# VHH binders against p49116, part 39

Target 1, 238 residues: p49116
Amino acid sequence: EGPLLSDTHVTFKLTMPSPMPEYLNVHYICESASRLLFLSMHWARSIPAFQALGQDCNTSLVRACWNELFTLGLAQCAQVMSLSTILAAIVNHLQNSIQEDKLSGDRIKQVMEHIWKLQEFCNSMAKLDIDGYEYAYLKAIVLFSPDHPGLTSTSQIEKFQEKAQMELQDYVQKTYSEDTYRLARILVRLPALRLMSSNITEELFFTGLIGNVSIDSIIPYILKMETAEYNGQITGAS

## First folded at step 16 (VHH)

Design N13
Fold by OpenDDE, look of step 17:
Structure N13 (fold): chain B 238 residues (1-238), chain A 119 residues (1-119)
Amino acid sequence: as target 1 above (238 residues)
Amino acid sequence: QLQLVESGGGLVQAGGSLRLSCTASGMDYAMGWFRQGPGKEREFVASISRSSSYTYYADSVKGRFTISRDNAKNTLYLQMNSLKSEDTAVYYCAADQYGRYRAPNYDYWGKGTRVTVSS
């Protein structure tokens, strides 16, 4: 069998909406997030092993891990997105809701903690200076996680995850041979992704654009979207 | 496309110091210094990760050279101390688009700046 990932899977270029507004409004944030989400899902779709699982299984897989993939995408694209500025803008928008007593104290705490976790995760990844290859393999490891409920073909998923892990190990050993513990240092960051709420992520980044529509419900449509259509949406939204 | 422009090269006496700079049109890259001496192949000197968390040096320059960067100024630096005649070379700035401070090859290169160490 060939490698799980190829060089084509390492490239992960997010195009931001243009022009950037003087004030980061909800629409700009949601549009940016949507582009990242689409990019992440289409990245997954481009992996032959993902295709081999079949439409039902791979859709279920993405539904289970979209928040983790999205979060890794945020970390990877933090510079081009100006993620710190986006998160600050989100907090500012939330302040309005707080002042209007639209949120309970517990909910405010929960949302702020989530934002903190996102920022902390992205900062930690930046500090580790995770490269494009490592991100690709980490996303693959997250994508091919067999421990989500309701998945079929779990043995195949596990095999693909193991393959991703092995390829990452080989890559790290080859590229960063002087840093014996780099692999462990990188992998130990993955559990943080499981502590993040998909519901809160959805509310923060997508509610202003998709309204009451759930990310879960649109995932099948995104996965079926043609690349040309995706590119058209990117150019049309700019 | 990333643009890299080296500066700071010149003539220096053995045992002296020199600081090279590389101005980049963007800093979202792992970056490094290479050099090519007379009649020699281009060789690795030093590299630095995006956040400066990691640095790597060739054995020949370890303890004498220091690579650093200021992302706010879009500038890469190479502080060269205790210079030797064998350090005479054209020094090149390079960048890797994937963020690998230990990249096997680099995507972007400057035109180089000449350093001459006299006895």
Scores: ipSAE 0.871, ipTM 0.941, lowest interface PAE 0.5, mean pLDDT 93
Fold by ESMFold2, fold request of step 18:
Structure N13 (fold): chain B 238 residues (1-238), chain A 119 residues (1-119)
Amino acid sequence: as target 1 above (238 residues)
Amino acid sequence: QLQLVESGGGLVQAGGSLRLSCTASGMDYAMGWFRQGPGKEREFVASISRSSSYTYYADSVKGRFTISRDNAKNTLYLQMNSLKSEDTAVYYCAADQYGRYRAPNYDYWGKGTRVTVSS
């Protein structure tokens, strides 16, 4: 009952490590990405509908969709992160690995195609000028996806997704009433998120997360963190 | 805290042109221009999205005014052509923190620049 999201779920402020180094390095990229990940998990946990599904369902949902939420966060924060600069630095590093014959050609091709798809997705979202309210509803639609394997409570998850869809529709029609096709243009961007590889995302952005820990394995612990712990991880102030 | 500083206002003859500028401390916002004429409430003039893909104009200025932005220079512009005495107002630069180019309310405002159109 009531709206799925409140205005508190629209605010999404990423703070970058300061100062930005002259030459980007693995530590800066990993800290920046970690801040975005924790900001995204804090956002998801704050939603009453998410809380209502219970801890086991929460863990299953986030494991299924964390990469899609992270990718939406990259698109939303691309300017403040200087994402194009980060991706260019990664590409240069990969080109050195090709010259030194350190990785297989198939893996490098796979990673480069992923980077290209990510850049194209972020560019398409920027050209549409997706606003903070629209991003919040899109993230909710992605979070409450009932079609992932192994989920329980899929009927309730589907109802929450439908509510997010209705709230996005109402918002777009009220705010952008002159643009009849805006909702459709926004929604057709979502399928590209399912093509993003979580293991490549980990390789690109999460090297140096203290050991080689998979994001899937730490999700239950992230979801149980105290608010003060989240704020420390989001700002890196720990 | 976003800072917005307008400039370029002044006295202009009816039928003339004037370009207003707004220098911002950051440009990752949807932005717009508003104006307040003598004895009137503040009214919407024009808005532009972050990428410039979308613009919107009040009916009273459509075809005469053009909003634009240069994100590399942190500057928003309003080109005003075919000016009328009714365009006399203080013009304000505004920004929406959520990136809505059709925002119902704006969060950040400049102090304004005065435009006077003489007959």
Scores: ipSAE 0.731, ipTM 0.892, lowest interface PAE 0.9, mean pLDDT 89
Fold by OpenDDE, fold request of step 18:
Structure N13 (fold): chain B 238 residues (1-238), chain A 119 residues (1-119)
Amino acid sequence: as target 1 above (238 residues)
Amino acid sequence: QLQLVESGGGLVQAGGSLRLSCTASGMDYAMGWFRQGPGKEREFVASISRSSSYTYYADSVKGRFTISRDNAKNTLYLQMNSLKSEDTAVYYCAADQYGRYRAPNYDYWGKGTRVTVSS
């Protein structure tokens, strides 16, 4: 069997909604997030190993890790997204809700901590200067995580994860041979992804567009969406 | 798509200093300096990561050259100290689209700026 990832899987280009509003409204934030989510899911779908798991397993796998994939995507696309600005806008919107006494003190704390964790994670990744290849492999490692409850084909998923790890190791050794500990520095960032609440992420980034529909419930539809349909949405053709 | 324009080259005496600049149309790249001397192949000089967290130097320039960048000014720099005759070359700035400060190949290149070190 060939490599888990190819050069085609390294490209991860997010197109932001246009035009950018002067004030980052909820719609813009949600649209941006949705595009990233779709890009992440379709990236996963483009991996032959992922396809080999079958539709049911694929859906379960993505349901289990979409938040982690999304978060890695935020980190990778932080510059093009102006993530700090987006997060600031989210905080501003939350401040309005706080002033209106719509949120409990505990909930405010949870949400603010979540935003802090997101920003911190992205900053840490930026500081490490994670490159496109490394992001691709990290996403693959996260995607093919066998430790989520309710997964089928766990053995196969584990094999794919190992393959991703091995390829990452080979890549880092080849590319950054002078930095012996780079691989370890990169991998130790992965646990931080498990600190992120999918529910809070969903509320912060997707409430404006999805309403009462959960990300979990729409994942099958996203995975079945044609690439042409997605691209059409990005270009405004639809 | 990325445009790179080098400047700062010129004639300098051995032991002298020179600072090269590379103006980029974008800074979301790992960047590096290369040089090509007379009758020689292009060789790596130095590289720097997007955040400047990592730098790398060729052995021939270690301790003498310093690579830096100002992302706000869209500019890459190469401070060259203790220049030698063997440093005479056309210096090129380059960028990697994947953010590899140790990229095997760079995607974008400037036209170069000539540095001549006289004895």
Scores: ipSAE 0.884, ipTM 0.947, lowest interface PAE 0.4, mean pLDDT 93
Fold by ESMFold2, fold request of step 18:
Structure N13 (fold): chain B 238 residues (1-238), chain A 119 residues (1-119)
Amino acid sequence: as target 1 above (238 residues)
Amino acid sequence: QLQLVESGGGLVQAGGSLRLSCTASGMDYAMGWFRQGPGKEREFVASISRSSSYTYYADSVKGRFTISRDNAKNTLYLQMNSLKSEDTAVYYCAADQYGRYRAPNYDYWGKGTRVTVSS
């Protein structure tokens, strides 16, 4: 029928907790990351094609792709989040943990490798100057990924992904007509998203002072959240 | 709301050079310069991506003008060389909230700085 995404799906405004603390801490990082996660889930559920798949498929799909969607959100919002500062603070903390002998060398190496992969991905997206329209279509491509194990309705999901790819192609060709290779350069960045570990993302961004809440377990509740309650969470108002 | 303030306009002889500046309250935007000459519609001059990896120029200024930005100083620049009388215009700084260095429309505009090229 009409386009997969409309202009309402391009706006992606992240609001940071205020005021920014003099020193970054776990609470600020977790609240900032939670706002990005909620914004990403609200974005996904606002898409008519996503709504058409039904609640069970919605939950399964988001469980399969939330880390990729979150990572695209980090890249898109890296400047407003001061992501480089956040990652530098985490690296310093890990270096102090080595000196204090608090963590295994294998775990620290795994986490450091993830941080550098994440920074490399975000830098490559910034260098390409991926715009808000392109981010919206890239997020749709990763959202409607039929390749994940255990999904139902994969043929319909494939059709939606193909539509997102077609709309991205049309957009890039119209907007950046002088740059023949822009679409290819953008698309070759996507495989890096599959290398991002959801387990490590949870450790870096979602470990609060209390509990170890799995993002997988809260996705059904975020997707069912009332619009007024959701808006209160992403703006810090209630 | 993003604030854009142009400066550096003035009177210059044909063949001369001038550098325009635009101080911004934030730089997480694709940015550009536009101009409006006497009795003419506002027209595109140049644009630059957020990272400076990409620039684009109107044919009328290509080779003579250079757009650049310094994100640490919140400033956009337009170096204008080999100025012609037809470059006489009010020059406007503009920004696109979606980060498109080839934006069809811009969301934020400065009030402009006047450039007069005498012949």
Scores: ipSAE 0.749, ipTM 0.897, lowest interface PAE 0.9, mean pLDDT 88
Fold by ESMFold2, fold request of step 18:
Structure N13 (fold): chain B 238 residues (1-238), chain A 119 residues (1-119)
Amino acid sequence: as target 1 above (238 residues)
Amino acid sequence: QLQLVESGGGLVQAGGSLRLSCTASGMDYAMGWFRQGPGKEREFVASISRSSSYTYYADSVKGRFTISRDNAKNTLYLQMNSLKSEDTAVYYCAADQYGRYRAPNYDYWGKGTRVTVSS
């Protein structure tokens, strides 16, 4: 009925763990990534259209797209996260793993290729200077993807995705009226998100999770968690 | 809160050049320059995206002014060439928290630096 997103859905403020260590380590990287994941999931939860789909559909939808939302979040927050420094630290760790013979050559190649693709994606988004409103609509387009297996209410999800696309178009045309190709340049970056591996994202950013659980399995818990509960857990995680 | 401090203003003869600087406490913003002449409303001068990929200029300064930024030095610049008496104004540095180089409104503002162009 009303707009899919309002200005309250555009705010996306990532706070980093403090203090930043002299050398980035697994614990700092994992805590930073966990904060981004929580922020991304709760952003999705805040959308009335998402709420209207019901809990089972919501969980299925986020399970299908969490890696794409996370990757968009990495691109959006790359500067505040010092993502280039984090990725450099991960590359150095991989070089040590070669020295210690802890990983197969095939796995190292896969992970390095993924890192370069992630860097390329984030750099391309930075060169486009995608703004906070555009990121919010891109995330909505990714979130309301009706073609994932096992979804119910796919006709309504498709309607919401179409609405996100329309609102992005309207926004870009009003805000950047001098740049007739901006919408097209933005939208053609989305297919690259589908090529990102959730398995490798977990290895790169979430190796420090206590309990040895996959992100897919904790999504229902994150979606139920209140912000005060999350703050209590990160405060109590010593 | 983002801190913005302009510098480099002063008195310049018509036809001359001047470079304004704006030191920022952080540069993860789209940024711009505005000015307010005597008895006039504040007006847009130029803006630049976070990466510098996009710049936009008011018609009155296009071809004479160049906006640039050095993110490593936390500094925004405005190179003003071929100055005219109508460029006399207080110049303000501004930043948009959402990264819109064509923002309809800006969230953070400096106190301004005065530029006077003599006839």
Scores: ipSAE 0.732, ipTM 0.890, lowest interface PAE 0.9, mean pLDDT 88

Design N13
Fold by OpenDDE, fold request of step 18:
Structure N13 (fold): chain B 238 residues (1-238), chain A 119 residues (1-119)
Amino acid sequence: as target 1 above (238 residues)
Amino acid sequence: QLQLVESGGGLVQAGGSLRLSCTASGMDYAMGWFRQGPGKEREFVASISRSSSYTYYADSVKGRFTISRDNAKNTLYLQMNSLKSEDTAVYYCAADQYGRYRAPNYDYWGKGTRVTVSS
């Protein structure tokens, strides 16, 4: 039928909390991350193919890939988020915890490695100069991944993923015709997303705001949230 | 809305050099240079990606012109060497909101700066 994504799905604008504090506290980080998460999920909701899968399948898909979507969002919005500054702030907070002997050496290593992976991934994406269209298709490919356990309608999901891949291929071929290996170079970055721990991501970006509530548990609510409600939260915080 | 302001144009003798600048109100864009000569249509000159990792040049300027950018200074540059009479044109700075250094169209444009190459 028609294309999986339209031009309306390419726009991905994150509004940061304002003003940016001199010292990035946990609240600011969590709020920023939450906005990105919401934006990512609402983006997914805006895709007709995603809507066609139904609420249960949609919830399962997002639960399976929210970390990857979020990470792609971090990369895409790295500039507006001042991601390097946020990550540095997170590291500083961790250092305080380390000084207080609240974390084991192994845990510190795990968390620091995760932060490094996030930064490296985002840097790599920046160096590749991934554009808005490419990000949209990459997010779609990640979203419609049929290889997660417990998914229903896997055939349909696979079909949508293939469609996303084909559209990306066509786009890259058309836009960057002189770079015949650009598609492959871009796709080779996707495996890095699967190496990242959703639990650590959640801890780093969401613990201060959500408390004991997991991202998994709030995903259904986010997906049911009205766009107006989301916008209201953004404007109310600004 | 992104604002682009070109500068550095002027009169130069053939074989001479000139560096154009484009000051942008923001640099989170892929950017490029275009030019429009007398009686000619606007044509692509060069483009550069956000990180400067990728550049592209029209065949007519390849080897003579160099596009670069300084994101910290919010400035795009075009170094023009070995200038020819056919390089005479109004040069425009442009930006793509989606970050495509090979964009089919650009969203933002400057007012242009005139470059005249005399024989």
Scores: ipSAE 0.884, ipTM 0.947, lowest interface PAE 0.4, mean pLDDT 93

